# VHH binders against Regulator of G protein signaling rgs-3 (rgs-3), part 52

Target 1, 363 residues: Regulator of G protein signaling rgs-3 (rgs-3), of Caenorhabditis elegans (q18312)
Amino acid sequence: MWRSYKAETPELADETQEVDLNLHDSSESDHEGRQSRSASITSSTSAPASNDVTLQVPITNSSATSPTPSTGSMYFIAGMFDGKEKVNREQPPMPTTDGVEYPRAASWAAGNCANVLNDDKGKQLFRVFLFQSLAEENLAFLEAMEKLKKMKISDEKVAYAKEILETYQGSINLSSSSMKSLRNAVASETLDMEEFAPAIKEVRRLLENDQFPRFRRSELYLEYLEELLPRSYAEKWAQSFEGLLGNHVGRHHFRIFLRSIHAEENLRFWEAVVEFRSSRHKANAMNNLGKVILSTYLAEGTTNEVFLPFGVRQVIERRIQDNQIDITLFDEAIKHVEQVLRNDPYVRFLQSSQYIDLLSKLK
Key: E = the ipSAE of ESMFold2; O = the ipSAE of OpenDDE; V2 = 0.75 times the mean of E and O plus 0.25 times the DockQ between their complexes.

## First folded at step 19 (VHH; framework vhh_5c3l_4)

Design m1 (from l3 with Y108W; at its last look DockQ between E and O 0.24; V2 from the best seeds 0.00; counts 0 for: pae E 6.0 > 2)
Fold by ESMFold2, look of step 19:
Structure m1 (fold): chain B 363 residues (1-363), chain A 126 residues (1-126)
Amino acid sequence: as target 1 above (363 residues)
Amino acid sequence: QVQLQESGGGLVQPGGSLRLSCAASGFTFSDYYMSWVRQAPGKGLEVVSDISGSGGSTEYVDSVKGRFTISRDNAKNTLYLQMNSLKPEDTAVYYCARVKVHEFSSGWRLDWFDYRGPGTQVTVSS
């Protein structure tokens, strides 16, 4: 997997050699003379939502147990409602950075949680995250299940299966059917591993859908990545705006700077367009992201409004109305946004304590 | 100077095959995701397929799955697209493109292209 992008590539002004597109209007030298200050809220930093569904659970019998969304996090980190207490917990040791290169650690965020779980340093870091989130039992359960699976049928295997049930029955959050299958599997003299599968799958889904995304966004993981970031990578950001934007640690620091001058909205739009372009083989997702980007960032009067030259928004609106959404939809808008970011905030960032202090910390 | 040059296009009957090639120079080829992108007459751009720098990860648009195969030879700095069971709907100019890749907290993201070749015409007709 290649994740390094060399800073020596030409800038977008030189690098954009597109085939002529429907959106390829003449360049606009004008821009609207409106204030770019945005009243940012925490929800404004979220990735563009892919949730287009507004369907409610169908009306059913009021005496039936309907699917009830959880009132809080499934990570057991909620205060008085998490329902468990761990006396004498000892935090797992932080993994060292010895022998870990930045690309290896960055790869832990890619794809699904198997990437982090299949790396000894990544797995240990994820375990620390889970401990701090009061959720380390989910990983421990999966590890116990793998050990059980590898054991030969014996009295020891039966005893271990009973130990697993006793240890985790009250701490892992399983559906009634999965818990029943787990109990049946433990009670069986044959230890039919197929009856363990529902519980294993459900806990893995919890790790994948809730805990892994939070780990990837966590300060713990970001700080580990930053410790590994070569100074030479960050030094090249002074020569390459694209290099800064393309690096997760770089964007984190640039975002903090942009917030300090109330100018983050253009970066949020840039990130949303990259997500849109990355969904290019998933037509439904790309279509939905395009509509969300328009309504969130480009409609007049929105909280996160990005201001564009005359005509640019209108072409995007027309193409969406005509169901002519392809990867080029935002090309003209993103060209403007990158120009805005490059011409002033980027230069100021390179002179800021945010960038200079980072450089002084890196190897 | 980054250069990409496609070849192998032409006129072929429905059901036929073609193999497109793209010669790359001016950059470390194995470091980059590459794509085949096409534009049919009167249509917008469609990303046909992507391939990782090592060649270990590939993706395809649904309309070509099972018929087209993207590959690369990093020793020869060459990208390929094997196109089988060609249909009139595959008629387009095909471009070889280098993909910008960005590191996100939620994984790697494939962005727009920073370089592409002049394209090669593929025409599928009786």
Scores: ipSAE 0.665, ipTM 0.874, lowest interface PAE 1.1, mean pLDDT 79
Fold by OpenDDE, look of step 20:
Structure m1 (fold): chain B 363 residues (1-363), chain A 126 residues (1-126)
Amino acid sequence: as target 1 above (363 residues)
Amino acid sequence: QVQLQESGGGLVQPGGSLRLSCAASGFTFSDYYMSWVRQAPGKGLEVVSDISGSGGSTEYVDSVKGRFTISRDNAKNTLYLQMNSLKPEDTAVYYCARVKVHEFSSGWRLDWFDYRGPGTQVTVSS
């Protein structure tokens, strides 16, 4: 029984930033009036002439002794980006797989950055990723801020706030505004926690929009998932092509195989159609993705050209042209591609060293 | 065998309300995303709303936001769609569907439907 993983779809926080376009209708009236001037002038013509001058540039042979270019030691001022070689950075320990089931780890990629941060093992794996990405200070800053928030107002809390500023002001990438707010907050004896909010928000946004997306597609995360993958899951792929494609680890190994036989474009097309179907509540996104899929995979002479029956392609082209785009747009195309994949590449994959070696590694 | 059966459709006046129900059987209902899908006469298939297996995540097409509410009772194996402030444009056959979900590096993706009910007619007319 394939437990359909409870993919909590991330609520895309509709940050409808109401850009309050306060169009201040500054009606300023100012009057002023003046003047005139006219000027006119004229004309003229002239034409001339041809001259052919055959400049005989003389080939003077002067044996100029090439001065030995003094190897001016370009002291590359490699100096100023003293990116402090974090030379002695100790890597955070990898989380163990103990007490972690595959569905739990797979769920870390299903939502937003909070899903991985609220899980002790997920947070630790993400910490390792951030360390490898030279971005561990972002998470450490947030943890320090959480600790600060839990402290009672005291001299110790003020001292800790100063320590946070001193520790992170040179390592976290904050806007000038957020950094100023943070400095003001620390300079205040009352430690107004609201003054820390801009910095916290900005660091969270950096994690959410940059680091977390990279983590989800990282080899580190994939390897951790593979270590957790039950052998029984991989064995079921021999009976279920859909199960293979639906699993992140399975699809990764199938991709490697497809690349070796120059058939990866079929899987890319499949992924693009899934993305298209997943945009089902956003008409504009669906329309754009539909057009991109047509141009990327179905246009003649494209690098990712997928071969479809002529009639199937024409129906898709016509529907896009007629703005008849719905979730069914690629139904015939994807059925054809899935059939192609099932009939040969899938069968060969199950007999390949790629699949056999994976099975031998799984517990 | 997987079965889905819609009910609660009918004729309603503009501004009225309906509650659709879908009875599910033959599978572990709580393990699957479920959808309400509709098809109006001469129009394509439109996904109206999706709900996660736990019911903790919901999505809606823009045209029904604030008017429709998808919910589920996993103990009863039943999916619901509360439809308020109904408009003539909401006239369609409404289908209950089980959703395929795939793991992607960019997040989980909702794909096509592996099962769909026979549908229930909703008509909004004066």
Scores: ipSAE 0.808, ipTM 0.965, lowest interface PAE 0.5, mean pLDDT 86
ESMFold2 (binder alone), look of step 19: mean pLDDT 85; pTM 0.863
OpenDDE, look of step 19: ipSAE 0.800; ipTM 0.964
ESMFold2, look of step 20: ipSAE 0.105; ipTM 0.612
ESMFold2 (binder alone), look of step 20: mean pLDDT 84; pTM 0.863

Design m2 (from l2 with K100R; at its last look DockQ between E and O 0.28; V2 from the best seeds 0.56)
Fold by ESMFold2, look of step 19:
Structure m2 (fold): chain B 363 residues (1-363), chain A 126 residues (1-126)
Amino acid sequence: as target 1 above (363 residues)
Amino acid sequence: QVQLQESGGGLVQPGGSLRLSCAASGFTFSDYYMSWVRQAPGKGLEVVSDISGSGGSTEYVDSVKGRFTISRDNAKNTLYLQMNSLKPEDTAVYYCAKVRVHEFSSGYRLDWFDYRGPGTQVTVSS
């Protein structure tokens, strides 16, 4: 006889599942995959507002180029940073949606930045994001390195390598040793690509650890996904609450509706518990998230407070006090919260202009 | 209809090995993360290991790293757990579980299990 967690229907899983689950295949991706998801727990300092799915915690410093100090309220003091024109375009065009299905575009966010960079449409969208973030030079440098790698050994290859150094040495942020390696590699004139590797690796790490997480939570990416979202996916939300919540676009629209009726706290708690469950192999991170969820959402009198049946909160508190935290910590709480959301706000959302107007826009 | 069936449990001496299998049906197996989850006597539920749909990404709880290996054969719709250097503390019921995954703006998130099998008992003792 089969035992199951009666949480959702198979239709939800079929329609909202990951497109390509092997996007986490770098040698550090197992740890980076979970740590990257855990890193989204910290709030971004300068990211677009689309990151409201993350648990509210102070953001920690990351390896990134510091933004230009503001002399007003605007981030873009663009004329002060133009020393040379960008490598490929004055302003990059948005990629078209032609030939792109939703699962393909959703897969760009999974795993590491190689996934988005290996798709021509995804790479173009990421380039637009980087341009808007005043960081397009990092991708342009990597593209120039790939072009250089493919060139035959020639005077033209040597000249191009010197052009790359002239173009990017003032705009890319490399350690002193990697910049020295880059200059030496250019000077060698036999252009051994192994000598470029330190610079390439540092720029790739910047894209991976700072800019790719920001891209994944950006309004730019959300809007691109929404343009691709099939009407049939959104229609199935009427039959599957789990399908609605599991879809990035669906959850976005549901959040807007919940905010309009002043009832977003249950969704925020739900998102925090999903993040908690995602940290299941990192015991310290999971323990810390459990404590943060308790203090943020289950403490009496907070603006974030979700209301639980009396015994449920007390069991969670006791288990945390006794350091008995495992993946099941919030199971009873999340059952209640999902039922609260399913039984009333979900039904209202399906009848709301928020959902109906979305459906009328979708293909 | 999703069906999961574990097999391969049994009694072994400390230091021994076992190989668990899980036959899956009723869904597109290669599309989903799968997990091995265990419950030791008097203990809570512990997620031992996860594997991505393609098999390209794996994760393990610290207590089993280097001793256990999760794998899958998508052509046979079968999940595996190779357990080596077994210890008495590995004694538990082991469950095969299908993972819910959510799209979030910061990537995919692993959520709760929507289906699991009945489990197979692993006992490590003299």
Scores: ipSAE 0.513, ipTM 0.824, lowest interface PAE 1.8, mean pLDDT 78
Fold by OpenDDE, look of step 19:
Structure m2 (fold): chain B 363 residues (1-363), chain A 126 residues (1-126)
Amino acid sequence: as target 1 above (363 residues)
Amino acid sequence: QVQLQESGGGLVQPGGSLRLSCAASGFTFSDYYMSWVRQAPGKGLEVVSDISGSGGSTEYVDSVKGRFTISRDNAKNTLYLQMNSLKPEDTAVYYCAKVRVHEFSSGYRLDWFDYRGPGTQVTVSS
């Protein structure tokens, strides 16, 4: 029984900011006239003369005592990016797999960065990733800000805010505006927590848009998932090709095998079709993805060309041309590709060292 | 054996409401994404709405946003589609479907349907 992962896709609050593109088409037509005025102005000549005045400016040798350049100690703020201090930081401990089931860990990659941050084990794994990526200060800053928010004592809160500024001002990549706001907040006798909001927002954005996407694709995360993978899941792949493809770890190992036999384009095509079908609620996204799939995998001479039966490509091309794009667009193509994968690569994969070694590793 | 059976279709006037139901059996209903899919005469297959196993996540095609509501009762193994403010363009056969889901590094992806019911006709006409 493949427990369908409860992917609680968080409600993307579609803050469709209606950018009211009031394109005021101010068509003001003003016609005004091209008057051509030709003005002719004239020629004149004159020549004159020579005078050679050799002004002997006297070289007064004023021994200007060169003012000893005050060696303004350029305190090379060289110390801030002391990449060496980062080198001596101990790697945060890897979270144990104890008490973590595969579905829980798989859910960390779903949705947004909050899914991994709200889980103690997920957050710790993400911390290890951030450390390896030299970005651990971003999470540490957010945690410090959460601690600061919970503090009630004014003097201790002010002291801790100063400590936060001192600790992170050189390590966090903030805009000048956010950094100024942070400094103003800490300099104030009354800590206004709203003045920290720009910095918090920027750091959250960095985690969400850069670090978290990288984490989800990281070998660290995949290895952790593999460690949690029940052997029974992998054993079921021998009976279910769909089960193999549907699992992130399984598909990864199958990809490695397919690459070894130069058949990875079929899996890439499958993934692209799944992405296409997953965009089912967004007509423009489906249309764009459909065209990209056609050009990437079904066009003749492409590096990722997938071979299809005669007529299958032409039907897809015609439907795209006629704007008859729906979730069924690639149904015949994907069935063919799945059959190709099932008939040879899948059978070989199940007999491969790649699969056998995985089974031997799993508990 | 997996079974899906739609009900609640019928003839309704523009601006009217219908509630579709889908009875599910033969699988752990709460573990799967479910979809309502429709096919209008001479048109392709359109996914109307999706709902997660828990019911905590829902998605809609733009044409039905604000008018349709997908829900589920896992204790009853039943999927629902509340359809309000119905339009002639909503005329179709509506299908309940069990969705295949795949794990990706960027999250879960909803794929094709493992099973689909026989459908129920919805006709919106004056």
Scores: ipSAE 0.789, ipTM 0.961, lowest interface PAE 0.5, mean pLDDT 86
ESMFold2 (binder alone), look of step 19: mean pLDDT 82; pTM 0.835

Design m3 (from l3 with V99I; at its last fold request DockQ between E and O 0.34; V2 from the best seeds 0.66)
Fold by OpenDDE, fold request of step 21:
Structure m3 (fold): chain B 363 residues (1-363), chain A 126 residues (1-126)
Amino acid sequence: as target 1 above (363 residues)
Amino acid sequence: QVQLQESGGGLVQPGGSLRLSCAASGFTFSDYYMSWVRQAPGKGLEVVSDISGSGGSTEYVDSVKGRFTISRDNAKNTLYLQMNSLKPEDTAVYYCARIKVHEFSSGYRLDWFDYRGPGTQVTVSS
């Protein structure tokens, strides 16, 4: 019984991750400037004489006193990486797992940053992550802006706006333009929220495009999920290979095991094919992912080369070449890889200390 | 046992409309993503539309955007596909499918179906 996690459907954020395939076309234009200059070999023969001057160059043992490298220059580099000890940087408390079920926490990784920020426990966990990443000021700034927005026009609101500027102007990563806009907004004392909009938008974009993606793949988030994982979920993996792979925590532990037996490429391939299939409504994304999968996992001699039956690779190559890319492109390949994983690695995993220790840890 | 049964297919003229239905049983319908997939003559399987368990999220292949609408009634365990402005290229067997979903660090990923119905024929012809 696959508990269909009621993933509250994250809006499929159109993460057009533009994989900026900066194909640096190093078109080294080797301009072979074939300048044929026929320089005339004038043959002048002159035979000058053999004078054998054995100049005994005296090996003056000049003991070059190696100048003691003045230790002074290393001090300057250490001082610049005096990371601004954020004066009074208090670590935010970890959220408890009380009242949190696994599906709730699993949903925080889904969709956009709003999913984690709109949950009290999720937001707190994300705050801890941001603190560890030296980026907690971004969230704090947004919260301060939200508070400011809710305030009525008053001297108190003006004072609070000035306090926000003083607090965050040196700690948030804003463009010069957004920072200037923020300063002007505070200086105007009109406190029109439209003047704060550029700074708010930029900080939100930073959270969404950098910090949130990092949070979702962080060990902190994974550990929190593992703490919430019911033992019954892990026990079901012994009966369902698909259940194991479909669960983030389960797949993590299986990955660790696969690394120990040098079989992780099969799981990476599986993940790539799932990503490919998930892009089924985006033709360009499917085409690009299909080509990347071919080059990464199916090319001969690659570090992630997966072993496929004879002819399976050639069919995929031909279909890609012929631009016949659809959701079924890797069906035979993934079926084979899944079978390989089921036959040996999965069985061994269920008997491994990796799985047994996990079961013993879970409540 | 999981069962999916499509209905509502038929012959229609270009520019016509059809409404497909899929009756689901043997599982908690609201807990699963559902899809309409189609197979045209001599072509592979194509995902036409996806819908989340709650019905709050929908996605469409570009060729049907603005013409087709996927919906669901979880109280009736029924999936629907309203097809308007039908074209000859929409001629296919249409399948109702239950979609596998996996948890990834970057969110949930929609995989291929684990179950599908027997399909219903849609023919668009003058």
Scores: ipSAE 0.782, ipTM 0.953, lowest interface PAE 0.5, mean pLDDT 86
Fold by ESMFold2, fold request of step 21:
Structure m3 (fold): chain B 363 residues (1-363), chain A 126 residues (1-126)
Amino acid sequence: as target 1 above (363 residues)
Amino acid sequence: QVQLQESGGGLVQPGGSLRLSCAASGFTFSDYYMSWVRQAPGKGLEVVSDISGSGGSTEYVDSVKGRFTISRDNAKNTLYLQMNSLKPEDTAVYYCARIKVHEFSSGYRLDWFDYRGPGTQVTVSS
């Protein structure tokens, strides 16, 4: 043990558990973030012309009575908590799970939002998410721009471009310069698609950098994945701890169980180390994440604290201080944490209602 | 039984080239991300490159970009690293590694290896 602490070159583990995941190509993606929340569409069942969708969303307490119309308008508008209030809200239909395999739906979260937008079921699910988040106009604008681009130059194309501006100028969040470019492009009537590019790019960036990460973390997407999860996948978790942890649905249910016994910190640490290791080709990000992991999970006296064998934290601290950060930085810590999780909570999870009830629902 | 065996290392002069191979068996090779990992004398481990199961996605450490090319032949269960314009700082033991991959809400995440080979020595000197 004493000699092991002094060793410079770690010995690599040769017989770790194999993890069977969908291994489609992946690209760089962001660190996990906080889940998006949508809220507060008033129930208006007694009001004329109320849409069914507004009745299906949680309402604000009894103080919220109805949306107010625009000046000079005689109709009421749902969704007034968002400054880009939609004039007429009609919920898009949910896609069915029929004929969709789990790996296909799991791939929607990979890479960038093109992955979900290029799949007809995935795009429809994303549209429902955007509707629930009061942001459906962003995707609708991009779709309208694609339709406009494909039209031949004609009076119809000019009329459609003007319709797009009228429909979306009050509801999409563009910078003033991008909005000006959009108005100029429509006014030109020659409809040079390069003039629309600033607006298209800004809306696409918003989808990519804000809405898509929130979709990937959403309960809507996770529930869709769970509906698709084959029972056989979940049954294999009884034989593979690594399979449980590596599956988004499985890890979600394991997290819920761990919270019930106040033991989630080890899983959070495991997730952070995986993000650290996945950042291996971005040296600044990897170095910074290593420091964040040390301060967040290995600091004494916090609810995030992970308990480690004697000396393990100090070795990590010294390596960081000496700028000796490589992919092995947390190897000893994560080996201990995985052993702790495997030897007790994992066994208890497999016997818990959390796992058994999930199996009963899967096909 | 998973087996990984590297070959193709040796002594080469600066500016030279080598092609490393890794023979894989005991698993469905095309299902897994694979990596080349190196350890230079007196230094830690560095992931040189990753490649997806299909071969369609590759990533490289900055110091080798443009000089090294990772590839795979799934019909032959073989991983390759073509190393061109070799420099003395490329001197290392090179390991072939099978990478664990996880589904995270932010996409697939590449963890560490579950299996690696014994490594092959590459020495670049004049």
Scores: ipSAE 0.759, ipTM 0.929, lowest interface PAE 0.7, mean pLDDT 79
ESMFold2, look of step 19: ipSAE 0.732; ipTM 0.916
ESMFold2 (binder alone), look of step 19: mean pLDDT 83; pTM 0.839
OpenDDE, look of step 19: ipSAE 0.744; ipTM 0.945
ESMFold2, fold request of step 21: ipSAE 0.420, 0.737; ipTM 0.792, 0.915
ESMFold2 (binder alone), fold request of step 21: mean pLDDT 83, 83, 83; pTM 0.843, 0.845, 0.839
OpenDDE, fold request of step 21: ipSAE 0.747, 0.764; ipTM 0.942, 0.946

